VH-VL binders against RNA-binding protein 26 (RBM26). Designs and how they scored, part 2

Target 1, 75 residues: RNA-binding protein 26 (RBM26), of Homo sapiens (Human) (q5t8p6r532to606)
Amino acid sequence: TKLELRKVPPELNNISKLNEHFSRFGTLVNLQVAYNGDPEGALIQFATYEEAKKAISSTEAVLNNRFIKVYWHRE

## First folded at step 5 (VH-VL)

Design a24 (from r17 with heavy chain D99E H100P; framework fv_rosmantuzumab)
Fold by ESMFold2-Fast, scan of step 5:
Structure a24 (fold): chain C 75 residues (1-75), chain A 121 residues (1-121), chain B 111 residues (1-111)
Amino acid sequence: as target 1 above (75 residues)
Amino acid sequence: QVQLVQSGAEVKKPGASVKVSCKASGYTFTDYYIHWVRQAPGQGLEWIGEINPSGGSTGYNQKFKNRVTMTRDTSTSTAYMELSRLRSEDTAVYYCAREPWRSWLEGMDVWGQGTTLTVSS
Amino acid sequence: DIQMTQSPSSLSASVGDRVTITCKASQSIDYSGDSYMNWYQQKPGKAPKLLIYAASNLQSGVPSRFSGSGSGTDFTLTISPVQAEDFATYYCQQSYSTPWTFGAGTKLELK
């Protein structure tokens, strides 16, 4: 259910902007900016795997920014 | 050979809408973003927006956000740009151009020939 | 929006000359060691042609007499030696953030 974002410009790496984009795919239960000490990192957690799968499978640029990359989170 | 071929010149009245097409050939359409750029007579270049043909996601310059719509048809490898509520200052040549988005660093390497739009009363 | 200030607006040169065009971004357009800066050539009645991408990389098929340099906010395009077909308008463009923005252009004119 967890996705990790990388390469998020610091000015876009805020809770409200990321929530606005990712809530279109489902219910967010956790959102952490500057994740793991990376000012360009973020963690997005959806309520269900299906919602997370929909988000990562989307061809839409996150916040209209091609530099932002979406990965499955691996702990 | 890689080409982008645009639709022909348009003459419109103020308040009308125009829809310009850009047909891609010679490459995999979904591997490149399509950008739209315009140039008023004797002026410089102005970016209107972009579309990812793979999923149809778009990004628009805020200056045009309430008037521009970009779409694509992957079965015909064609991108479209529709501009509504036209004004005389929209008179320009409109270009489509591709960008290899898999490499963030590369620019717009192939351009359409341009579509001339004249908006006059 | 990032503003691109290009200078000069016009420049006169002869075949065989070395010419330099400059472009200044209103903020850094560097990310992870790369500069998101492109240069285009445009001839009258034609679409722009990509010459240089990522500040210093020569586009495939573009002659080596074109070169780009710079980082951060300050960038240059150099043409050396100038050939007859190089008399055209040149534009810089940042691809760091949307909206993508262009310099106002530099017209390279034959003396």
Scores: ipSAE 0.015, ipTM 0.717, lowest interface PAE 7.0, mean pLDDT 89

Design a26 (from r17 with heavy chain H100S S103G; framework fv_rosmantuzumab)
Fold by ESMFold2-Fast, scan of step 5:
Structure a26 (fold): chain C 75 residues (1-75), chain A 121 residues (1-121), chain B 111 residues (1-111)
Amino acid sequence: as target 1 above (75 residues)
Amino acid sequence: QVQLVQSGAEVKKPGASVKVSCKASGYTFTDYYIHWVRQAPGQGLEWIGEINPSGGSTGYNQKFKNRVTMTRDTSTSTAYMELSRLRSEDTAVYYCARDSWRGWLEGMDVWGQGTTLTVSS
Amino acid sequence: DIQMTQSPSSLSASVGDRVTITCKASQSIDYSGDSYMNWYQQKPGKAPKLLIYAASNLQSGVPSRFSGSGSGTDFTLTISPVQAEDFATYYCQQSYSTPWTFGAGTKLELK
């Protein structure tokens, strides 16, 4: 259910902007900016696996920014 | 085989509009952006804009913003570029090219063969 | 807009030579450790062909005699050794910010 973002510009790496984008795919249960000490990182957690899968499978650029990369979160 | 095939040459009068097509095959059309680039005779390359075929979102070079419209049809895997209010300086070869939104390639790796547009009075 | 200044506009070389083409961006095109710089080859009457992406990565199927280097604002394309099929026009291009912009091109001519 967890996705990790990398290369998020600091001006876009805020809860409001990321929530606006990712809430289109489902219910967010957790959202952490500057995740793991990375000012360009974020963690997005959806309520269900299917919602997270919709988000990562989307071909639309996150916040219209092609530099932002979406990955499945790994331990 | 991955390829982009464009529509044929066009001859237009000043003030007319042209709509060029770019048909994709051999890959998932919605996974790659489509860019449009032109080249006037004996000149270099000029970027016109891009479209994301998935959602249809576009980005245009401001130089063309008030005259260019990019669209796509996902059922036929075809991208379109329409340029209006044509002038003689729009005479050029127009190319479509793909680029991956998630890949490491930030460049255009597959190109159409080009569509020659001649605008003459 | 980011301006790409490419030099030289033309150069003459013989088969077996080492040639270097340079490209300078009006501002840094680096982001998060990557340089958003591409190089293309174009032959008369043909569409451009991607040679190098992200400054130094060789596109699949492109011969190893082509190489790219640089970061920030200053970039180079090297062809070594030049072969007969390499006589063409070369363009640099930044993908850091829209509009994407190209250098004016370098025509590599047979001596």
Scores: ipSAE 0.014, ipTM 0.721, lowest interface PAE 7.1, mean pLDDT 88

Design a27 (from r17 with heavy chain H100Y E106Y; framework fv_rosmantuzumab)
Fold by ESMFold2-Fast, scan of step 5:
Structure a27 (fold): chain C 75 residues (1-75), chain A 121 residues (1-121), chain B 111 residues (1-111)
Amino acid sequence: as target 1 above (75 residues)
Amino acid sequence: QVQLVQSGAEVKKPGASVKVSCKASGYTFTDYYIHWVRQAPGQGLEWIGEINPSGGSTGYNQKFKNRVTMTRDTSTSTAYMELSRLRSEDTAVYYCARDYWRSWLYGMDVWGQGTTLTVSS
Amino acid sequence: DIQMTQSPSSLSASVGDRVTITCKASQSIDYSGDSYMNWYQQKPGKAPKLLIYAASNLQSGVPSRFSGSGSGTDFTLTISPVQAEDFATYYCQQSYSTPWTFGAGTKLELK
């Protein structure tokens, strides 16, 4: 259920902007900016696997920035 | 046949604006970003910016941000680049090129033939 | 901005030779195991042609005598053996971050 973002410009790496984008795909249960000490990193956690899968499968650029990369978070 | 066909040569005065078109055919227009790249006489390549034809979102090189506008018309599969407040240094060949939007590991594989812009008094 | 330093500016070769062109990025252009590095060929009066993408992947339709290698900041384009139609200008380009930037070009000339 967890997605990790990389290459998020610092000005876009805030809770409100990321919540606005990712809440369109489902219920967010956790959202961390500057994840793991990376000012361009973020962690997005959905309530369900299907919601996370919908988000990562979207062809729409995150916050209209194609350089933001979305990965499945590895435990 | 996959093609990008650009509008013809332009001659402009300093301070004017130019709008170059790039018509796509032979593929799904919305599956590829369109980039604009220029080349001054005898010089190398310079990236101006990009547009996603699907949503219309754009990204510009900061050097041009205050003067460039990129748009597209999905009904005609045409991308446009407008450059305003022209200077003699804008004299160049302007290219459009496609880049597979669904993968970030792709390069610009199809290019337009180029549009020559001459800016002189 | 990421600066791409390409060398040499020009080189002379004969048909059948092996030639190498190098490109150095001012910072690493690697991300998550991939290198965001492309190579293009340009002939006078023509648009550039993509040869290699993601450092080492040969573009469809490009002859196997072209190959790319490298990672991090140092990248190489190799042409072996050189054919008559290969005399052209070659450009490296990074797609790691905007603005996308190109090397200054290497002109491959017939001896």
Scores: ipSAE 0.008, ipTM 0.687, lowest interface PAE 7.8, mean pLDDT 88

Design a28 (from r17 with heavy chain H100L S103T; framework fv_rosmantuzumab)
Fold by ESMFold2-Fast, scan of step 5:
Structure a28 (fold): chain C 75 residues (1-75), chain A 121 residues (1-121), chain B 111 residues (1-111)
Amino acid sequence: as target 1 above (75 residues)
Amino acid sequence: QVQLVQSGAEVKKPGASVKVSCKASGYTFTDYYIHWVRQAPGQGLEWIGEINPSGGSTGYNQKFKNRVTMTRDTSTSTAYMELSRLRSEDTAVYYCARDLWRTWLEGMDVWGQGTTLTVSS
Amino acid sequence: DIQMTQSPSSLSASVGDRVTITCKASQSIDYSGDSYMNWYQQKPGKAPKLLIYAASNLQSGVPSRFSGSGSGTDFTLTISPVQAEDFATYYCQQSYSTPWTFGAGTKLELK
């Protein structure tokens, strides 16, 4: 249910902006900016696997920025 | 077959504008960014900018930012690059190329055949 | 902007030789264990062809005689053994930050 973001510009790496983008795919239960000490990293957790799968499968760039990459977080 | 097919050669006068097209086929157009790269005669490669066909968002090299406009038409799977206020230094071959927008490590794996632009009096 | 310094500008070789081309970035192009470095081959009158992505990954359909290595700021493309169809111009390119930038190219010539 967890997705990891990388290469998020610091000006876009804030809870409000990321929540606005990712809440379109489902219910967020956890959102951490600067995840694991990476100022360009973030952790996004959805309530269900299907919601997370919908988010990672989206063809839309996160916050209209192609350099932001979305990956499954290793459980 | 995956292809990018570009419009034909153009001859323009200084001060004119040119609009080059790049038609995609054989893949889902919105899954890949389209980049534009040019090459002047006998010179190397120069990146002009990129467009995300899904949302239409663009990123331009500052060198061209005030003269270049990139657009796309998802119904025809076609990307466009318009360059205005042309100078003789814009004489080059212009390429479009695709890049998987969610690939972690970027590379342009499919290229158009190129469009030759000649700017002269 | 990140500057890519490619060397040599030209290189003469015979079929069967091992050749190396180097590329230096003006700053590190590594992020989280990956290098944002690509290599392309271009023949006269043709569009560039992707050979290597992410510094060391061989593009599908590209012969294994091509290999890439390096990290940080220093990268190498190796061709071994050189075949007749390999005489072309080679370009390195960084995708770490915009604008994307290319090296000036290395022309591989037949001796």
Scores: ipSAE 0.015, ipTM 0.716, lowest interface PAE 6.7, mean pLDDT 88

Design a29 (from r15 with heavy chain Y33A; framework fv_rosmantuzumab)
Fold by ESMFold2-Fast, scan of step 5:
Structure a29 (fold): chain C 75 residues (1-75), chain A 121 residues (1-121), chain B 111 residues (1-111)
Amino acid sequence: as target 1 above (75 residues)
Amino acid sequence: QVQLVQSGAEVKKPGASVKVSCKASGYTFTDYAIHWVRQAPGQGLEWIGEINPSGGSTGYNQKFKNRVTMTRDTSTSTAYMELSRLRSEDTAVYYCARDHYRSWLEGMDVWGQGTTLTVSS
Amino acid sequence: DIQMTQSPSSLSASVGDRVTITCKASQSIDYSGDSYMNWYQQKPGKAPKLLIYAASNLQSGVPSRFSGSGSGTDFTLTISPVQAEDFATYYCQQSYSTPWTFGAGTKLELK
């Protein structure tokens, strides 16, 4: 259920902007900016796997920035 | 053959703007991001920013953010980098280079020949 | 920004030598088992040439005497044996986080 974002510009790496984008795909249960000490990283956790899968499968650019990368979170 | 060909040398006055072009051939232009990197005389490499030709999205190094604009024309497979309010410190060779947008692991494998910019009064 | 500390700034070698260039990132540049480290060669008057991507992968057309290693923050480029055409400047570069940053370069000079 967890997605990790990479390459998020600092001006876009804030809770409000990321919540605005990702809440369209489902219910967010956790959102961490600057995740794992990376000022351009973020962790996005959805309530369900299907919601996370919808988000990562979207062809729409995150916050209109196509360089922001969405990956399944590796633990 | 895959290649990037840049526009010719420029000599500008302080305060002017310059627009450098980078024409791609031999590959699908929209499959690769174009990066701009500069090198001042006798110095190392400095990343200016990138553009995704598919959507036109850009990412700039904050050092240049208020002076640089990157654009592209998909009909001519050409990327552009415009740098405004030029200073003598902008004197450098400017390179464009491609990178596979969704394969960051492959690095910048094809580079333009460079465009020399001289900023002097 | 991620700082790339490259050492040495220059080194002298003879044809046939093994040379090692080191690059240290100010933070880990690893993600999902990959290291976002690239190495480039630049000769005077020319654009940089990609040698190694993802820390240890040899770019197509690059001779096998070039190799890369490392993970996390510490990375190494090895050239062995050095050939006459290898006297050039070498740069490491991280592609983990924007802005992309380069090491200051290492000039490999003929002894």
Scores: ipSAE 0.008, ipTM 0.674, lowest interface PAE 9.4, mean pLDDT 87

Design a30 (from r15 with heavy chain Y33H, light chain T98Y; framework fv_rosmantuzumab)
Fold by ESMFold2-Fast, scan of step 5:
Structure a30 (fold): chain C 75 residues (1-75), chain A 121 residues (1-121), chain B 111 residues (1-111)
Amino acid sequence: as target 1 above (75 residues)
Amino acid sequence: QVQLVQSGAEVKKPGASVKVSCKASGYTFTDYHIHWVRQAPGQGLEWIGEINPSGGSTGYNQKFKNRVTMTRDTSTSTAYMELSRLRSEDTAVYYCARDHYRSWLEGMDVWGQGTTLTVSS
Amino acid sequence: DIQMTQSPSSLSASVGDRVTITCKASQSIDYSGDSYMNWYQQKPGKAPKLLIYAASNLQSGVPSRFSGSGSGTDFTLTISPVQAEDFATYYCQQSYSYPWTFGAGTKLELK
């Protein structure tokens, strides 16, 4: 249910902006900016696997930014 | 040949809205983002925002966020920019330009010819 | 917003001269070893034309007398030797972060 973002520009690595984008795919239960000490990292956790899968499978760029990468969070 | 062709000149009253079109040809429309840039008479260039034609997602310059709407029609390979609540300060030439999504280093390599907007009472 | 300070605002030159235009970003526009800096040429009544992307890469079809250099916050566009068709306005532009921003422009004028 957890997705990890990488390469988020500091201007966009903001709880309000990320919540605005990802809440469109489902219910967010956890949202952490600067995740794991990475100022360009973030953790997005959805209530269900299907919601997370919908988000990672989306063809639209996160906050319309081509640098932001979405990965399944490992462990 | 790759080209972007824009709609013709517009004359509007203050408070009106304008919708400018940008028709793409000669390339895969969904592979490139479309940016909108304006230039007031005798002034420099100002970025308004961009749209990803594939998903329709947009990114706007906050200066225009509450007045600008960007859309596209993939069946006609056309991008649109609508600017509302027009002021005399919106008098400018409006350009569309493409930017290659997969090549995040490349700039805006193809531009429309420009659409002149005059806002006057 | 990232401010792009371009200088000079105007420059007079003769055909055959070497001219340099500078652009300074208010913060670094480098990411993963690349600089998100582009240069455009604009002639009166025409749309801008991309000359240089990623600070130093010459756009296809642009003459080799145009070159770009720099990294971080300080960038330059060099035209050498200047030809009659090069008298135009030049703009730098960053694509590092939103909003994308342009320098105020440099008008290259014939002496």
Scores: ipSAE 0.008, ipTM 0.690, lowest interface PAE 8.8, mean pLDDT 87

Design a31 (from r15 with heavy chain Y33D S54R; framework fv_rosmantuzumab)
Fold by ESMFold2-Fast, scan of step 5:
Structure a31 (fold): chain C 75 residues (1-75), chain A 121 residues (1-121), chain B 111 residues (1-111)
Amino acid sequence: as target 1 above (75 residues)
Amino acid sequence: QVQLVQSGAEVKKPGASVKVSCKASGYTFTDYDIHWVRQAPGQGLEWIGEINPRGGSTGYNQKFKNRVTMTRDTSTSTAYMELSRLRSEDTAVYYCARDHYRSWLEGMDVWGQGTTLTVSS
Amino acid sequence: DIQMTQSPSSLSASVGDRVTITCKASQSIDYSGDSYMNWYQQKPGKAPKLLIYAASNLQSGVPSRFSGSGSGTDFTLTISPVQAEDFATYYCQQSYSTPWTFGAGTKLELK
C-alpha cells in the first residue's frame, strides 16, 4: 500500500499539494513529506493495494513535474 | 578528478548474497543519484535501480523484487548495492553510475569500472 | 515499461563512412520540450561512455562527428565520418520513466 516519491522539489514537497494529487486515486491513510530525512522524498500510503497500484500506474506527471519519480516503497 | 571506484570481483554460490561498493570522489556526493546497471556476458545493459545520497531514498526495478537493497554512507561518499538469493542468471558485470538528481536530462556521465560477479555451483 | 527497439543489431562500415543507428520508444519520451533520450558507447571490457544526452546534446569531450536527433518516439545517432576508434557497441536509453530501459545495442564493425 505504500508508495515512495523521489526527486520532489522542496517547494512542491508539501502535504496539501501531494494530498491534492494522490487523493484522486483513493483514500490516503498516511502522508509523510521529507521522508527518511530526504527533503525531496515523500511517503504515500493508501488504504488498499488497488488504490496504490492505480496511482503508480498513472502516466500523469505528479504535480505537473515529470522529474518526480513514484516507486513501490521498500523496507 | 571525478571518479567512481568499485569493489573487486566476487565469486558466490547460488543462494548467497553479495554487496558491491562504489566510492565517489571529486564532486559533491549528495548532488548526484547513483544508479546500478548490470550486463550479463555478451548481453546488453539492464537497470537495477537508484539511490539519492542526500536522504537515502531508493527506487528499484521490480524485476529484482525484494532481492536488492541500496544504501549509502555520506561520511565516506560510498554507495552500496546488495543482491540476495543469488542465481546463476545474476552472473554479470555490475556498474555504478552518477546522474544529476534534479534532472533526468543529463544522462549518466560518470561510471565505475565495474564489478564482476560469478554465481556458480 | 517503455521498450526501446534499436536497429540495426550490427552494422559494417569503413573509416570515413557516415553511419546511422535508430532507436524507437514504445511511447513518447518527450516532456516539456525535451526528449529523455541518451546514447552510450561501449568498448569490450569497459564501462559505457555517455555520448549524447537529451536526444541532441553532445557530452563534453565527445568529438563533434557524433550527433543525435529525433523526438517523440523516433531517435537517431549519426557518426560521420567514422574513425578507427568508433568501432564499438552503441546503446540508446530512455530516462523518461522508471525502470530506465536500454535498446539491445548496435555493434559497429569494421568492413
Scores: ipSAE 0.016, ipTM 0.739, lowest interface PAE 6.2, mean pLDDT 89

Design a35 (from r17 with heavy chain S54R; framework fv_rosmantuzumab)
Fold by ESMFold2-Fast, scan of step 5:
Structure a35 (fold): chain C 75 residues (1-75), chain A 121 residues (1-121), chain B 111 residues (1-111)
Amino acid sequence: as target 1 above (75 residues)
Amino acid sequence: QVQLVQSGAEVKKPGASVKVSCKASGYTFTDYYIHWVRQAPGQGLEWIGEINPRGGSTGYNQKFKNRVTMTRDTSTSTAYMELSRLRSEDTAVYYCARDHWRSWLEGMDVWGQGTTLTVSS
Amino acid sequence: DIQMTQSPSSLSASVGDRVTITCKASQSIDYSGDSYMNWYQQKPGKAPKLLIYAASNLQSGVPSRFSGSGSGTDFTLTISPVQAEDFATYYCQQSYSTPWTFGAGTKLELK
């Protein structure tokens, strides 16, 4: 259910902006900016696997920024 | 002069671990991801993983899962790759390379000279 | 994982020739109008050198006789005219998704 964002510009790495983008795919149960001390990182957790899968499969640029990458969180 | 300088050649026994260093100079270390790529003798290039020096976040190729650890020291502008439980098929030249944090479009423009690892019984 | 199929595995050419090397991705590596495709040159005993990034952009300091084209799944590196220092191995590489993957390489040899 967890997705990890990388290469998020610090000016875009805030809860309000990321919630605005990712809530369109489903219900967010957790959102951490500067994840693991990385000012470019973020953790996005959806309520369900299917919602997370929709988000990672989207061809739409995160916050209209094509440099932001979305990965499955490695646990 | 922008450079990545790697540690010297290593000879290891199967089951051992190796830690290769990559020292950056001539640029702001935290503005570039460091990638690790290897090349077995006479073979092509294989991506091992990446580290963001700014926060220390890493991404690894699943093939090396649970054997590779990437770290960095921002005070010395040095990135490290440790590969454990070595096998003979890990014999290769290991390269570090930089990639600008704002764009994966720009490719790996500066590479280290390579570190030769030989794993033999 | 995205597979990169590079062809030919080797080719022979003379100085002054135009040569083309192709690379096919197993799926589209385009995102938001950009192709996440890079080309590298490698000489024996040396690290790879970036030639082309984002499919068609010439890396600073690389001679204009190198050019890249393509989008989606099909990409081409062109060297024209070939010069003596161009005899080397060439690799394509996708940076669209992890793990980043390379083609198997094309060795350009003097005829």
Scores: ipSAE 0.008, ipTM 0.674, lowest interface PAE 7.8, mean pLDDT 88

Design a36 (from r17 with heavy chain S54K S57K; framework fv_rosmantuzumab)
Fold by ESMFold2-Fast, scan of step 5:
Structure a36 (fold): chain C 75 residues (1-75), chain A 121 residues (1-121), chain B 111 residues (1-111)
Amino acid sequence: as target 1 above (75 residues)
Amino acid sequence: QVQLVQSGAEVKKPGASVKVSCKASGYTFTDYYIHWVRQAPGQGLEWIGEINPKGGKTGYNQKFKNRVTMTRDTSTSTAYMELSRLRSEDTAVYYCARDHWRSWLEGMDVWGQGTTLTVSS
Amino acid sequence: DIQMTQSPSSLSASVGDRVTITCKASQSIDYSGDSYMNWYQQKPGKAPKLLIYAASNLQSGVPSRFSGSGSGTDFTLTISPVQAEDFATYYCQQSYSTPWTFGAGTKLELK
C-alpha cells in the first residue's frame, strides 16, 4: 500500500499539495514529506492496495511535474 | 524477444496524409512510452512526439502539433502516428522507439526498423 | 527549445585509437543530481542504438570501451580503444525538456 516519491522539488514537497493530488485515488493513511532524510522524497500510504495501484498506474504527472517519480515502497 | 515492428514504406503526394504503425511484442506494451523520431535523407534525428499507451496521453513537438496525431490500440499492442498535409520536406525515415515512463533516464532502448516515407508528385 | 551542439561533425580514426565526441546543451539539463543526456550509435540503413543513458550509465549489452561523462551543459562520449565495428554516426540527445532534441551527429570514419 505504500508508494515512495523521488525527485519532488522542495516547493512541491509539502503535505497539503501531495494530499490534494493523491487523495483523489483513495484514502491516505500516512503521508511523510522529506522521507528517510531525503528532502525530495515522500512516502504515500493508501488504505488499500487497489488505491495505491491506481495512483502508481496513473498517466497523470504528479503535481503536473514529469520529474517526480513514483515507485512501490521497498521495506 | 522484445521488438517494435513498423509498417512498410509509403509513397504519398503533397497534401496527402500517412499513418504509420508500430507493433510491440515481447514486453508489457502499457509500461513504456512510445516516441516517434524522423530522419530526412542524409540528416540527423528529429523528435516528433510521444504517447503513453496507458491512457493514451500524448505530447507533440510544437513544430508538428497542427499536423500530427498519435494513437494506440492496447488490444493489439500497436502505436500509430498519422501525419497530415504532407510536404516534400516530410520525406524521411520514421522510427518508433520505447522509453520507460518511471525510469526515462534509461533513454530509448528499443527501436523499430523504420518506415520510409517519400513525398513526391 | 534546448539546442544540442555536437562536435566534431566528422572524425577520422584508426582501430585502437581513443576518440572523444562532445555535446553542449544551451541550458543545464540536470535535475536533482541526474543529467538527462543519452548517446546513440547509428549505422547506415539501421535504427539508432542506445549506448549511454543519464550521461554516464552504460546500456546493457554495450561494450565497456564506450563511456560517457559530464554534467550541466557539457558532455562527452569516449570510445577507447576504437574497434572496426565502431565506425558509425553518433548522436547525443537530451530528455530534460520537451521537445527532446538531438545533436547534429558525429560521423566516425576509418582513416
Scores: ipSAE 0.013, ipTM 0.708, lowest interface PAE 7.7, mean pLDDT 88

Design a37 (from r17 with heavy chain N52Y; framework fv_rosmantuzumab)
Fold by ESMFold2-Fast, scan of step 5:
Structure a37 (fold): chain C 75 residues (1-75), chain A 121 residues (1-121), chain B 111 residues (1-111)
Amino acid sequence: as target 1 above (75 residues)
Amino acid sequence: QVQLVQSGAEVKKPGASVKVSCKASGYTFTDYYIHWVRQAPGQGLEWIGEIYPSGGSTGYNQKFKNRVTMTRDTSTSTAYMELSRLRSEDTAVYYCARDHWRSWLEGMDVWGQGTTLTVSS
Amino acid sequence: DIQMTQSPSSLSASVGDRVTITCKASQSIDYSGDSYMNWYQQKPGKAPKLLIYAASNLQSGVPSRFSGSGSGTDFTLTISPVQAEDFATYYCQQSYSTPWTFGAGTKLELK
């Protein structure tokens, strides 16, 4: 249910912007900016696997920035 | 021949909406973003937004976000830009242009001829 | 938004001259060794034409008298030698981040 974002510019790496983008795919239960000490990292957690899968499968650029990459989070 | 062909000039009253088309030919439509850029008389260029024809995803300049809608029809290789609640300040030439989906490095290499919009009472 | 400051606003030149137009971004537009900087030429009543992409790469079909240079925040377009068909307006544009933004333009006029 967890996705990890990389290469998020610091000016876009804020809770409000990321919530606006990712809440369109489902219910967010956790959102962490600057995840794991990376100022360009973020963690996005959805309520369900299907919501997370919808988000990662989207061809839409995150916050109109094609450099932002979405990955499944590895524990 | 790679080209983008736009719909003809429009004259609108304030408060109306306009929908401009941009028909692509000579290339794979879904491999390129379509950008919309406008130019007011005697002024510079202003980016309105983009659409990725493959998935239909859009990105809008915040200035236009509440008034602009971009769509496409992949069966006809046509992109559309609709601008609503028109103001006199929207009087401009509107251009569509393509940009390769994998690389922001290659610039907008093919442009439509432009659509002139006049908004006046 | 990234602001693009272009100078001069207008420039008078003669055929055979070397002219330089400058563009300054409000922040670095470099990513992974590349500069997301493009230059366009526009003639009256026509759509813009891409001249230079990625700061220094000449677009196919564009004459070699056009060249681009720079990185980070400071960029230049050079036209040398100027030909009669080069009298037009030139725009710089960053594609680093949306919204894409253009400089205000430089009008190259025949002296």
Scores: ipSAE 0.008, ipTM 0.674, lowest interface PAE 9.3, mean pLDDT 88

